# Ledger of designs, part 37: VHH binders against Meiotic recombination protein W68 (mei-W68)

Target 1, 331 residues: Meiotic recombination protein W68 (mei-W68), of Drosophila melanogaster (Fruit fly) (q7kpa5)
Amino acid sequence: MDEFSENIERIALELLSNLVHGNATLSVPRNSSGNVISEYRRVSYNNRGSRHSFCVLIYMLSRVHRLQVRGGSFTVRGLYYDNPLLVRSQSRIAEARLDVCRMLRTSPLSLGILAASKGLVAGDLRLLMTNGDVLDSSLYGGPLTLPTDPEKIDRIETLAEFVLIVEKESVFESLLSRNVFGTFERRFILITGKGYPDCCTRRIVHRLTEENQLAAYILVDADPFGVEIMLVYRHGSKSMSFSSQGLTTPALRWIGLHPSEIPALGTGAVALVAGDNKKINDLLARHDLEPGVRQELRMLQDVQLKAEIESVIDFLTDDYIPNKINRNLFL
Below, E stands for the ipSAE of ESMFold2; O stands for the ipSAE of OpenDDE; V2 stands for 0.75 times the mean of E and O plus 0.25 times the DockQ between their complexes.

## First folded at step 24 (VHH; framework vhh_4orz_3)

Design ko1 (from i1 with R58S Y100S Y105S; at its last look DockQ between E and O 0.12; V2 from the best seeds 0.00; counts 0 for: pae E 11.8 > 2, placed apart)
Fold by ESMFold2, look of step 24:
Structure ko1 (fold): chain B 331 residues (1-331), chain A 120 residues (1-120)
Amino acid sequence: as target 1 above (331 residues)
Amino acid sequence: EVQLVESGGGLVQAGGSLRLFCAASGFTFSDYQMAWLRQAPGKRREWVAFITSGGTTSYADSVKDRFTISRDNAKNTVSLQMNSLKPEDTAIYFCAAKDSGYGSSPFDYWGQGTQVTVSS
């Protein structure tokens, strides 16, 4: 039996059971501990404070059920505009989508409720779409926005040796303006998820590594949020950990910036703030950290400094990146 | 063969001072960042101070304003001046080196350590 169908049935039976006791209530797994199943949030129509959220969840569940019966897809934006009075805002329907993913134990991509991808790609990449179209981001084609539905990609053609992911759009743009493809003397694909990556970006990176067998490298800020972004690509999101199938890249190679490099950056380092220290502690509590990553987090904790990629921008393309990749200096 | 040799450890009374030295050989010292770390019994190894190849220094909060790291590229040494010592500074102190070329590990080379004991 299909796990998706089982989860829909479970939710329906739970709702019916609650209704027998006079409660129009749904149990939603809590965002803060996606792997801890016993932590649930109750959303009830009987409670004025959660009534709207209950209605939006029922709306989302009904649209998801419709997709399972009749096929197709919806977008977050489209669901909002189909019923704006019910939904009230795009952020509320976007949050309900994540809640339904948790309830059904599936990813947003598998749900059929799509959001526009924010990821960008440049370099030696051609996407042959199922409808015959070709999306070409080769050096002469310039950067492209990643497709909203990567499952519509029939195959990926590339002569690239590897894919390089950079945390921020500003770094992505700076590398292009500095002619990174001409400087490095190796063919590669450059991707940014613009901070924390969406599922579409993560899926494309996964496919490049699994289907095209490319090595994958990532460059993030030397701070706890940058480390977490790397971990999202490698191991998946903690808020959505149950839905990491086909979205992780375990062999992802973290080339930098490493916290242990901060002293060498001269004037580029700044003090951590309280939010940084909280994030470090949260990350150190994880049981899925590689020893080198744990050591770098402890180093960050010990030195109490952070640094952005921009601190090495002047030698990023002609020294830092080639040195890290060609000398296998990654975690 | 790369070698880091610590010296200058010993027994000192609280409030006293010690100066640790680390002599380096077998690599181009001026290209490396140097650090001091320490390990008390039953605790994890923790960092104490860093000095970059260019001379920029940083310190753990627990030793700020009491400890000073310095380096002498002509003699291939790094030192740690420890003032106003407290019993909680008791530990084995390790010298460590990291290539300034942004290696994938915190430190490439380690010394054997020198014992510092601060009596109350």
Scores: ipSAE 0.005, ipTM 0.283, lowest interface PAE 11.8, mean pLDDT 82
Fold by OpenDDE, look of step 24:
Structure ko1 (fold): chain B 331 residues (1-331), chain A 120 residues (1-120)
Amino acid sequence: as target 1 above (331 residues)
Amino acid sequence: EVQLVESGGGLVQAGGSLRLFCAASGFTFSDYQMAWLRQAPGKRREWVAFITSGGTTSYADSVKDRFTISRDNAKNTVSLQMNSLKPEDTAIYFCAAKDSGYGSSPFDYWGQGTQVTVSS
């Protein structure tokens, strides 16, 4: 029996024990820093406010257990449609998935509960799937959607020298429209997670760097959200810190846009809003910040401006990206 | 020693033209983005034109289609052709250099500036 199945069974036994005593309550770990769980949320059937959440959690645990025993995978959407009367909404089942991940200290990928793939890839990449299918982005010349289950990728083939991650889909598309692969003399892979990266996209980036030994670069907006995205790729999600194995790319190189470059733009920068400053403070409170990253965040505080990559889109392909990569100008 | 030396400024009538030059020394010019900025009396310094190491150009809306920035990497020079000058273009014009790297703000190097005066 898989370690996960055993854990689910353990939880079930504990629940039964509590039920015998009239206590129908599950303990769900809250967000914690690192691998230490310090707080728990009590989800009780006896509480009217948490009764629905309790039922959805039991449903999720049951489905996950079944998947571990029988094999296979389900999507969040699939689970909703499997029992819409119980689940009530896709958001509810998504929340339950995250809670179960926390309870079991594992990733959604490991649970076999998948989200729709939102990541895109272009460039020199061939994905050989376990079923014999081949996804070849090099032949297509356009963007391909990443597979929903990265574990079904048997082997990755590439002649690329590096992978470049861009934060936003708009930037990804702009680079393709400007023939970024023709402009850059080096072979590379372009990936976007369309903002906040999903586990699948992160897993594929991890595999490219570890299995294929590619250098990895990332280009994000010069704002606290962009910096956070970079950190998620590099060090993992704060909400899922316990399951960062196989999903992080510690060697990821942040090429920009750096906050320290904002004053040089002249145009396109906008003032920070209150939410931005709060986000910056939250990020600065992190214990895993590299000195260079911390300095750039402080620069945001000092300058009180943010900038999107789109503001410098005309400079990206012929000057900014090539110089950053070729001259090793990254944090 | 890093030096940026501007030239070509002066007095011109509205509708006239001037060409500013900036000679750079003391750093690897081809690795730097170059810009022209200006500061009018009582106003903040404002960005005018930008040119990447690869030659891509950008302009402030106020000078678009009137000014042209260019560079010669062989001579380590950047120029600003200013046409259809207006009285509101009166300012001290500065040449500035920005490394393609990070950590430098706003620009790494500045010239002393050259006065441009446009009479009505």
Scores: ipSAE 0.016, ipTM 0.315, lowest interface PAE 6.8, mean pLDDT 87
ESMFold2 (binder alone), look of step 24: mean pLDDT 84; pTM 0.840

## First folded at step 25 (VHH; framework vhh_4orz_3)

Design k1 (from j2 with Y32H; at its last read DockQ between E and O 0.94; V2 from the best seeds 0.85)
Fold by ESMFold2, fold request of step 26:
Structure k1 (fold): chain B 331 residues (1-331), chain A 120 residues (1-120)
Amino acid sequence: as target 1 above (331 residues)
Amino acid sequence: EVQLVESGGGLVQAGGSLRLFCAASGFTFSDHYMAWLRQAPGKRREWVAFITSGGTTRYADSVKDRFTISRDNAKNTVSLQMNSLKPEDTAIYFCAAKDYGYGSYPFDYWGQGTQVTVSS
């Protein structure tokens, strides 16, 4: 907290010093590979291209300062609706939130500005909240949205043997509609982060593996973005690299789709595009990449095909997933 | 030693039928996808049909509704029933197997192939 307050004061003093010398400028760190911040973006009110970003950053910093003085929290959505003309879009306030985390050297979880939770959960899970409430994902016969603030979860209760993460909501819903919990014959928890996971989803998966000793499996598309999503769960986000404690699941088991499976499947594959190849190169440049994952990315380059999970949807529930999990076929 | 041995190929008139068989040994048959591929003279190898360990089937558009893949996990065999054969079905037909794992592609094991020739 004292370092957090010191960083706010430092930024305020820098801004005042710059203003006295005629400059309304903020320095925003860029998150590069590693823990050191060596690159900055300058955001200036007098530059037409960054003027709006400057104003949104000042707005965000003022709200964060208010939290230090009075306590409480704000949401990204609430901050947008409080000043929509200033902010102009929810995406702009969401991006400013990340920038402020970098400027203050803090995690999104500690900032006090909460994003709406987008993750869904189904299966054998009860969340005992700090206020005494119980959120039971088995109680209402359908999926529940994960809590916005995972730190308000006191204890997690489950009889599940494992947790299965799927990349997309469409796959999550398809597995439920095909009665995955009745077909697989092992008790488990099903989670989706709806693409790239938020911190709340990542935190819950971490707690399930650490506190409840569950094995964790993930199913993503056989394309470079799917591989990156798996790496976010396993190793963390590159954008917030210095505050990944309690948000990673190093023992996460990637069961598929693996790029090396694409040629045998025969149907449902499509060609890579330029954006895919750029992402593959970016991922291959990482220093924290396991050899097996690296080999699957190279294979993706060699075959130049990608496939979605939906390409195996007709045997996913009763054949693909049980074979992968029960036979320990994972990276 | 892993072996996939195809049989049942031969010469047939257009409109006729053949049934190909593939006998598997040296690996856990029920743990594998099984497939048929074919290679016509001067052409690239073409995926034809595929069956999962649980019996779900897939077919190339060119053979859909004419060919039927099936497997017998007790006998370690996979078969391809080919009906309404056309001259363009002339090819060497290969049996192939793939474990559900990662790292190897397109298939782990291949047969030596059996010739199917459809005369006009």
Scores: ipSAE 0.759, ipTM 0.913, lowest interface PAE 0.9, mean pLDDT 86
Fold by OpenDDE, last read:
Structure k1 (fold): chain B 331 residues (1-331), chain A 120 residues (1-120)
Amino acid sequence: as target 1 above (331 residues)
Amino acid sequence: EVQLVESGGGLVQAGGSLRLFCAASGFTFSDHYMAWLRQAPGKRREWVAFITSGGTTRYADSVKDRFTISRDNAKNTVSLQMNSLKPEDTAIYFCAAKDYGYGSYPFDYWGQGTQVTVSS
C-alpha cells in the first residue's frame, strides 16, 4: 500500500517539476508484449486533444492516492458519479484506471478501484471476511454474489476438491437447477464471471488455487471468445498485462467445450462469422499459446463451426463434466 | 485392435423398418460418444444420430421421430432403430465413436458401414 502511494507522489513531484517549465505531461506506458515496458504515451494538458484525458488521469491518481492513505475502495461507476462533469463518461474513467494501472504496474484491485460486475459462487465455500462476517455458500440454497473487494476476504474455508469456472451465468444457473452438486460425487466450487473474466472473480479463483491448493477447471463456449476468456483466466488480459499479479491461474485446466467435439455433437453448432475468424487469427498470433489450445483453434478454423455450452446443457451435469474432470480430459 | 462392426442393413420397402447394430471392441466403449452417419450415393456423409455414454440422444431433423438410437454399455453395442423408412434414407450407414477427449474430429473410430436400401 505504501509503495503505490510513494510512486504516485513521485509522479506528482515529477509533474510539478515539469510544470515549472510549462510542461504538463504525464507518461503512460503502452501495452507491450510481455512484462517489459518499452514505449510510453504522452498525455499532455497542453494538447487540446489530450487535455481531458490528462485531467481525468490526475483525478484518478488523486483518488487512488487518497485510497492508499485513508483506505477504502471505489467502483468505476462510483468514480463517475462522484464527478460526472469532469469524467464525462464511465468509459473515460475506465481508461484512466487502466492508465494508472500501467503507470503503477499494478491491478485495479490493488488500487482500490473495483469493477461493478461481480461473479457468482456456489458449492462448498466459506468466505471469512476481515470484518468478521462469514459468507457461507454451502448454507444457501442459491448462488452467492462474490464480494466486491476480494481483499476483504481474510481466508477461504473449503472442503472442495476443485473449483469449476463456467463462462456464462445462464450455464451457472442451469447447473444449479439441475442439482449439479447432488449428482456429482466430488465436492467442488462453482464460479461464474457472468460472461466476463472480471478481476474480482479472477482474484478469487487465484486465491482458491494458491491458498487452498485447489485444482481449477474452466468450461467455456466452443468459440474464439470463449477460448479468449479461458486464456484471460489463465494468463491475464493483454490490455492489462501489467495488472496480472495475483489475477492469473496458470495451472487452469480447460475442460471444454472443445472445438474438436463440435462435429460429433451434430446439433447446436453455428457457422463462424467474419468476426470469429478474425478473433481466431488474433489468438493464433499469440506467442504464449499452448500447443493444445492452438490445435483446437485450428480445428475451429477447419470446421468453421462454433457451439455454446447451452447446446449441451442436457448432459453437462451427469455425463460431460464428470467425464472431463474424472478422466483428466483437459488442456 | 479397435473395431466397429455394423450389421442389420438390407433391402426394405418404403414404410418398413430396419434395426442396425454396431458392435464395438478394442476401446473403452463407455468413454465414447456414439453416432450413426450415412452417405448416400454422390452425397457427402451426413450426421444422423448421436448418443452420449449416459444415454442422451440427438437426431438430425430428417430422421427425427422415425429413428431411435440406443446403446448398451455392458455389451459395447449401439443400435439404430429405423422406422417409416423412405427412399431418401437409402445410404451406407456408419457407426462412429468419439472420445470425450480433445484433439480429434469428427470421430476417433469408424465402422466399415452397412448398406440400407429403401425401395419405393
Scores: ipSAE 0.894, ipTM 0.968, lowest interface PAE 0.4, mean pLDDT 92
ESMFold2, look of step 25: ipSAE 0.738; ipTM 0.906
ESMFold2 (binder alone), look of step 25: mean pLDDT 83; pTM 0.844
OpenDDE, look of step 25: ipSAE 0.845; ipTM 0.950
ESMFold2, fold request of step 26: ipSAE 0.734, 0.754; ipTM 0.896, 0.911
ESMFold2 (binder alone), fold request of step 26: mean pLDDT 83, 83, 84; pTM 0.846, 0.839, 0.848
OpenDDE, fold request of step 26: ipSAE 0.874, 0.870, 0.889; ipTM 0.968, 0.967, 0.967
ESMFold2, last read: ipSAE 0.708, 0.755, 0.757; ipTM 0.892, 0.908, 0.911
ESMFold2 (binder alone), last read: mean pLDDT 82, 84, 83; pTM 0.835, 0.848, 0.845
OpenDDE, last read: ipSAE 0.882, 0.877; ipTM 0.968, 0.968

Design k2 (from j2 with Y109S; at its last read DockQ between E and O 0.90; V2 from the best seeds 0.84)
Fold by ESMFold2, fold request of step 26:
Structure k2 (fold): chain B 331 residues (1-331), chain A 120 residues (1-120)
Amino acid sequence: as target 1 above (331 residues)
Amino acid sequence: EVQLVESGGGLVQAGGSLRLFCAASGFTFSDYYMAWLRQAPGKRREWVAFITSGGTTRYADSVKDRFTISRDNAKNTVSLQMNSLKPEDTAIYFCAAKDYGYGSYPFDSWGQGTQVTVSS
């Protein structure tokens, strides 16, 4: 038996043991990175507050077991439409998917429960698919949606020198409308995960850096959420740290917008709100935070201002990005 | 050694014009943002105008359409043309420089300033 199958059986035996004593309970792991100590969250049918979550977890576990027995895959949307009264919303099935990943010690990609990627790509890129298809973003001249299942990408071909990730679709589209590929004079790939990236986007960035040996740069808003997005690409999700090996890009280069740049820009900055300060404190508590990143977060606390990438949109394509990349100005 | 030296300050009547200059040395001038800030007596230092390495300009609302920042990368100078001057423009004007890097704020280097006095 493999580790995946053994974990399913362990969970089933624990559930049955609990049921013998009248407890319909599942234990969902909570993890802390860099720590072999783990905590569990109890989800019980016997508790009205967690009853629905218990039922959705059982549903998800049963569908995962079916994949083990019969193969294939399901989609998040498909699981919702198969039993909408039980699931109630696609967000609930998405939450259960993550919980089951924690319980089985596997990634969402490996689970066989697929979600459409929201990521977009443009530039010098060819994706050679396992079915023989070629998705070529260079021939289309504009953005393509990343494939739903990145494991169906057999090989990635590119003449690009680097990949540039931008936080938001609005910035991605603005760079394209300003002909960034024609003005920068270097070949590259442009990607956006539209905020917090999904596993497909993270997987493709990982493959570009590991398989194609590309340098990777990222541009995010100068606020604590933008810093966290950068850290997700670089170090992975804190809630899923055990599954992040093939989804991280440790050599990712953060070119901006850096919080320490905000005061010189003079315009376009706005005050932090309470949620921003809470996020800054949460990020500063991380054990994996590089000193330069820590200092930029402390500068946010000091100046109490944040800024979006759009605050430099008027010189972003022709001035800001080339200076950052060509002069190696990154964290 | 990085050095910024302002000149061109003086006394002018309201409605008049004045041109400030800043001579830069000790760094690769074309790699830097350049800016003018000002400080009136008893007030905080105020951002006035900014110009990128590539020549994109920005202005505080209070000086927009009256002041023009420009740079000459061959001579390592930045200038501020100030037209239609008002008594509230009276201040010490500082030249400042910042690289595109991270870590330092608000600016990497400052001049000693030049006094502009606008009489009513």
Scores: ipSAE 0.752, ipTM 0.911, lowest interface PAE 1.0, mean pLDDT 86
Fold by OpenDDE, last read:
Structure k2 (fold): chain B 331 residues (1-331), chain A 120 residues (1-120)
Amino acid sequence: as target 1 above (331 residues)
Amino acid sequence: EVQLVESGGGLVQAGGSLRLFCAASGFTFSDYYMAWLRQAPGKRREWVAFITSGGTTRYADSVKDRFTISRDNAKNTVSLQMNSLKPEDTAIYFCAAKDYGYGSYPFDSWGQGTQVTVSS
């Protein structure tokens, strides 16, 4: 039996033991700074305010256990529709999913909990699936939707030299429309999480770097949110610090858009808003920031401007990306 | 040593034209963005025109359709053709360079400037 099933069973036994004494409470680890769990949240059936959360959590644990024993996968959405009366909302089941991940110190993917893959891929990539299917992005002139379950990918075949992650779908589409693969002299894979670094996309990027030994580059907006997205790919999510295994790409190379470029570009930049400054402060409070990243964030604070990748779209394919990658201009 | 040397400035009447030149040395010219900046008396230095290594150009709204920035990577030069000059264009014009890298802002280097005076 998988380590996870045993842990769930342990949790169940502990709960039963406590129930005999009238205590129906589950302990869920809280997010702590770093990978150290030092605090727990109590989710109790006896508390009216947490009763529903408790029930959904038990339901989730049960379903996860069943998956571990019998195999298979399910989506958060699927769970909601399976028992909408119990779950009440998709947000509630999503929260329970996260709690279970914390309890078991693992990722949703490892538990067989799938999110709709929002990622797109293009370029020199063939995904050989465990069921024998082959998803070949090189044969298609257009984008391929990433599999919802990256673990169903048996093998990745590619002659690419690197993978390039772009933050937004609009940039992704723009690059394709401009025939980026025909213009760039190097073979590469293009990926986007469509503005969100979802676990599936991150997992695939991770596999490309580890299994296929590709360099990974990322292009994000020159704003604190773009920087955060980059950091999530690189180091993982703060909210899910416990699930960083197999989802992070520490060697990820940030090629831009760098805030330090904004003043020179002259046009396309907009003023930071209050939320931006707050986000910058939050990021700067992190202890794991690389010096170069920290410096770029401080530059944002100094200049008080942000810029989207779209602001350089006119020379992105032919000029910007080639210079950044070929000259190793990354942080 | 990085050097940017501007030339071509002078006195011109409103509606007239000037062409500024900048000669660059001491760095790989083709690896840099080039730009023209200007500073009028009592005002802050402002961005005027921008050109990538590949020749993509951008202009401030105030000079759009009147000024043209160009570069010759083989000669390590950047030029600014200024047409339909206005008294408001009176300033010291600076040639500036910015690499495609990170960490430096607003530019890595700029010249001493050349005076442009437009009389009414």
Scores: ipSAE 0.892, ipTM 0.967, lowest interface PAE 0.5, mean pLDDT 92
ESMFold2, look of step 25: ipSAE 0.683; ipTM 0.888
ESMFold2 (binder alone), look of step 25: mean pLDDT 80; pTM 0.815
OpenDDE, look of step 25: ipSAE 0.844; ipTM 0.947
ESMFold2, fold request of step 26: ipSAE 0.736, 0.752; ipTM 0.906, 0.909
ESMFold2 (binder alone), fold request of step 26: mean pLDDT 80, 80, 80; pTM 0.811, 0.810, 0.807
OpenDDE, fold request of step 26: ipSAE 0.873, 0.866, 0.880; ipTM 0.966, 0.966, 0.962
ESMFold2, last read: ipSAE 0.743, 0.737, 0.709; ipTM 0.907, 0.903, 0.895
ESMFold2 (binder alone), last read: mean pLDDT 79, 80, 80; pTM 0.806, 0.807, 0.809
OpenDDE, last read: ipSAE 0.873, 0.873; ipTM 0.965, 0.966

Design k3 (from j2 with K98R; at its last look DockQ between E and O 0.89; V2 from the best seeds 0.69)
Fold by ESMFold2, look of step 25:
Order: sequence, then structure tokens, then C-alpha cells
Structure k3 (fold): chain B 331 residues (1-331), chain A 120 residues (1-120)
Amino acid sequence: as target 1 above (331 residues)
Amino acid sequence: EVQLVESGGGLVQAGGSLRLFCAASGFTFSDYYMAWLRQAPGKRREWVAFITSGGTTRYADSVKDRFTISRDNAKNTVSLQMNSLKPEDTAIYFCAARDYGYGSYPFDYWGQGTQVTVSS
């Protein structure tokens, strides 16, 4: 039995034991950060306040068990539409999925309970799927939506030298419209997770770096949320702290936009707001921050200005990106 | 030793023109952003104009359409053509350079400055 199956069995035995004593109760781990003690919340059918959550958790657990027995996958939308009266909303089923991940100590990706993929890819990439299909992002020269289940990708084939991740779809589209592949004389893959990346995007970036041995570069806004997005790719998500194996890219190279560049660029900067300062403080409290990244966050605090990637859009493709990558100017 | 040396400053009448020059040495000039900043009496230093390694230019709103920044990578020089000068353009003008990298300082290198005085 693997750890996943052992955890299913443990939960089933705990539930049975509780039921024998008249308690229909599940223990759901709470999020924990750093070296704090793991704690649990009790979700009980016997309690009207948590009865609905209990039923949705049982529904999710039964569907996960079914995947263990028969294989295949479900989607979050499919689970909602299969039983909308029980689930009540897609947000409720999405919350239950995260709770089950915590209970089983696994990622959403490993459950086989898929969300719609939002990531886009362009450039020199072929995905050889387990069913024999080939998804070739180089075929039309335009963007391809990343597959919903990255574990259905048997092999990734590419002649690319590196992958470039950009934070936003607007930047992704702008680079394509400016013919970035034709003006940058190196083969590469362009990816966007459209803000905070989903597990599919993170998994594919991880595989490109580990299996295809590509260098990975990222371009985000010079603001605390952009830095956090970079850290999600590099170190993982705080909301899914239970497991990050196969979803992180520790060697990710942050080429910009760096906060320390803002004063020199002279245009396009705007003032930080209270939410930005709170995020900076939260990020500075992390123990896994590289010294250069910490220094750039301190720069945000010092200058109290932020800038979007779009502030350098007029020289982004033919000047900024090539200088950063070809001259190894990254954190 | 890195040096940025400004020249071409002086006294001009309002509506006149001046051309400032900055000669650079001691670093790989073509790898750097180049900029002009200025500081008027009693005011903070202000960003004026900027030029990338590849020649893309940007200007502060106060000087747009009147000033032109250019660079000559073969001669390691940056220039600032200033037309239609106004008394409020009176300041010490500084040449500055920055690598595309990261760090805690706005520019890596600064010149000594050259005085521009515009009489009404």
C-alpha cells in the first residue's frame, strides 16, 4: 500500500470508529505554516453548523476512492453538476477538494480531481499524451491551453533552450504580437499562468526543468504580488503547504521586473497602497527567502512605488528580455 | 576607474538651445541604461531622460518634445539636446548609468554634473 491508500484506509477506520460511538465526524487538518504544530478542525454530521460540509467531504472522499478502484478522473465542474443539490456551489466542492488534499496529505493534482486549466503555452513544445495524442504548440505559432491533467503527459519533447514564464496574459499576448520568437535568436517556450499559477502550470514548468533540463526564467510585475507569484513557482503555495513535490522549480531565475529598477526607469510607477505594504510584511516574515529577494522586497518598502511589466513594454521584447537572459541578470 | 564626465552646460536665454555631452569610461558602455537627471536649487533630484542599451528613449513629461537623448556606443557618449529652454530648466544636470541587473541603488555610476542656467 502506498501512503495515499494508507491515508484513505486510516480515514475510513477513524470514521467507522467514531460511528460506533454515535459520532459521524471527520478530522480535517488546518493549514499550517513554518514549524507550527498541525491542528485539526472537527466536521460532524451531528452538528448542524458543519453537517453540509461533512456531506460534501464524504462525497469527495467517495469519488476519490472510486478513482482508486476504477482509474480515470473527475473535474470540479463535473462533480458539481453530478450532484448540485448536495454540493450547492462550485466553490463548496473546490473547498472540499482542498480539505481532502489535506486529509490525504496529497496535492490536488494527485487526486485526479481536475480543475479547468488556465495556463497558456507557445513556442517549441510537443506534448506526447498517454493516449497517443500529440499536442504541438509550435504547429500554428499561436498559444495552446495547457492540458487539464498534466499526468496524462507521457513525454515532453522540445528543442528549446529555456522556458520563459510571464505573469499575465496581456504580456504573453504582447510578446507574441511583437514576434518574440522571431526577434530572439534562441529557441524557447513561453508560458503564462495568468497570475497565480495552477498546479498544471507549475507541474509542467517543473518537468521542463527536471526532465528536459531547461533553464527557467520568470517575468513578473515589480510589486509584492508579483514577487509572491515568483515564489509560488520557486518554493510552492502557502495554501497547499502539505506537499510541494513535483510542483516547485527551485532553480527558477527571476529576471524582472525588479523593484530596484523602478527609480531608474523613471516612468510608469505608482504608489503602494496599504494592501501592498501588508503583503510585503507577510513575505518578509518567510524563512525561505533568498537574500537577494529579501533585499528587493526591502526596496519596495523604501521607495513605496510599484510598476507593472507594461511600463517597459516598448523595449521589453527587443531589449529588456534579451539583456536579462543573455547576460544572466537574474535573482 | 569608472568615469562619467558631463560637458556643454552654460548660460542661455529662454527659448534657446544647448547640447549636453557625457563621456563614459571604465565599463562596458553598451551594456548599460543611460540617463540624465537634474537638480534645481531647493528641489529634489529629478529624472529627465533615459535611453536603453538598444536605443529606446523615454522622457519626463516636463521635457517631452523639447529634449532628445541619444547615445553613441562607438564613442561611449550620451548626449542631451535641449531645445526651447525655459527658466525652470535651470539646474545641475547629471549623467547616470545603470546595468540591467538588480540591487539597492538607483544608478551604478554618476557624473559630477554640469550647470545649465536659463535666463528670462
Scores: ipSAE 0.669, ipTM 0.882, lowest interface PAE 1.3, mean pLDDT 86
Fold by OpenDDE, look of step 25:
Structure k3 (fold): chain B 331 residues (1-331), chain A 120 residues (1-120)
Amino acid sequence: as target 1 above (331 residues)
Amino acid sequence: EVQLVESGGGLVQAGGSLRLFCAASGFTFSDYYMAWLRQAPGKRREWVAFITSGGTTRYADSVKDRFTISRDNAKNTVSLQMNSLKPEDTAIYFCAARDYGYGSYPFDYWGQGTQVTVSS
């Protein structure tokens, strides 16, 4: 029996035991700093305010258990439409998915509950799927939507030397329109998670780096949100710190925009807002920050400016990215 | 030794033109962004223009369409053509260099500056 199935069954047995005494409560771990779970949220059927959450959690646990036994996968959307009266909204089932992930200390991908993939890929990449399909981005030259289930990728074939991740779709599209693959002398793969990356995109990046032994670079906005995105790729999501296996790329190289560059670039920079400073402080409170990353975050505090990649779009392809990568100018 | 030496500053009447030059030495000039900044009396230093190693240029809104930055990698020089000068352009103009790298400083190297005075 799969470890997850056993854990779900354990949870079920505990719940049944408690129910005999009139206690219909599930304990959901709260996200804590690091991999240590120190707090739990009580979700009780007996409380009117948590009753629905309780029911959706039970539903999710049941579905996950079934998937572990029978195999397969479901989408969040699929689960909603399977029982809309119970689930009530897609957001509710998504929350339950996250809670179950916390309860089982696993990723959504491992649960077999998938979210829609929003990632795009271009460049020298062929994805050989388990069903025999081949997604070949190298032939098309344009953007390819990443598969919803990265585990259905049987094998990745590429002659690329590295993978470049860009934060925003707009930048991704801009690079394509500017023939970025023709400008570089090196073969590479271009990926975007369209902002905050989904697990599928992160998984694929992980596989590219681990299975295909590619170097990975990332270009994000010079703001605390961009830095956070980089850290999510590198070290995982704070909300899911307990389950980063197979989703993180510790060797990811941050090529920019670096906050320290903002004063020199001049154009496009805007003042930080209160929320930015708060985010910076939150990030600086992390224990997994590399010294260079910490320094750049401090630079944001000192400069009190932020800048978007779009501000340097004119020389991004010809000058910025090539210099950063070819000269190993990364953090 | 790294050096940035500005020249070409002086007194000019409003509507006039000046061309500033910056001669660089002691570093791989072609790897650097080159920038002009200025500081007026009692004001903070402000960004004016920069040019990438590849020749892409950017300008502050206050000088756009009046100023032109250019570089000669063979001579390790960067220039700033200033046309239609205004009294508000009066400042010390600084040449600065920035690598594509990262660091704790806005620019890696600075010149000593050259005075530009525009009379009304």
Scores: ipSAE 0.568, ipTM 0.823, lowest interface PAE 0.8, mean pLDDT 90
ESMFold2 (binder alone), look of step 25: mean pLDDT 84; pTM 0.856

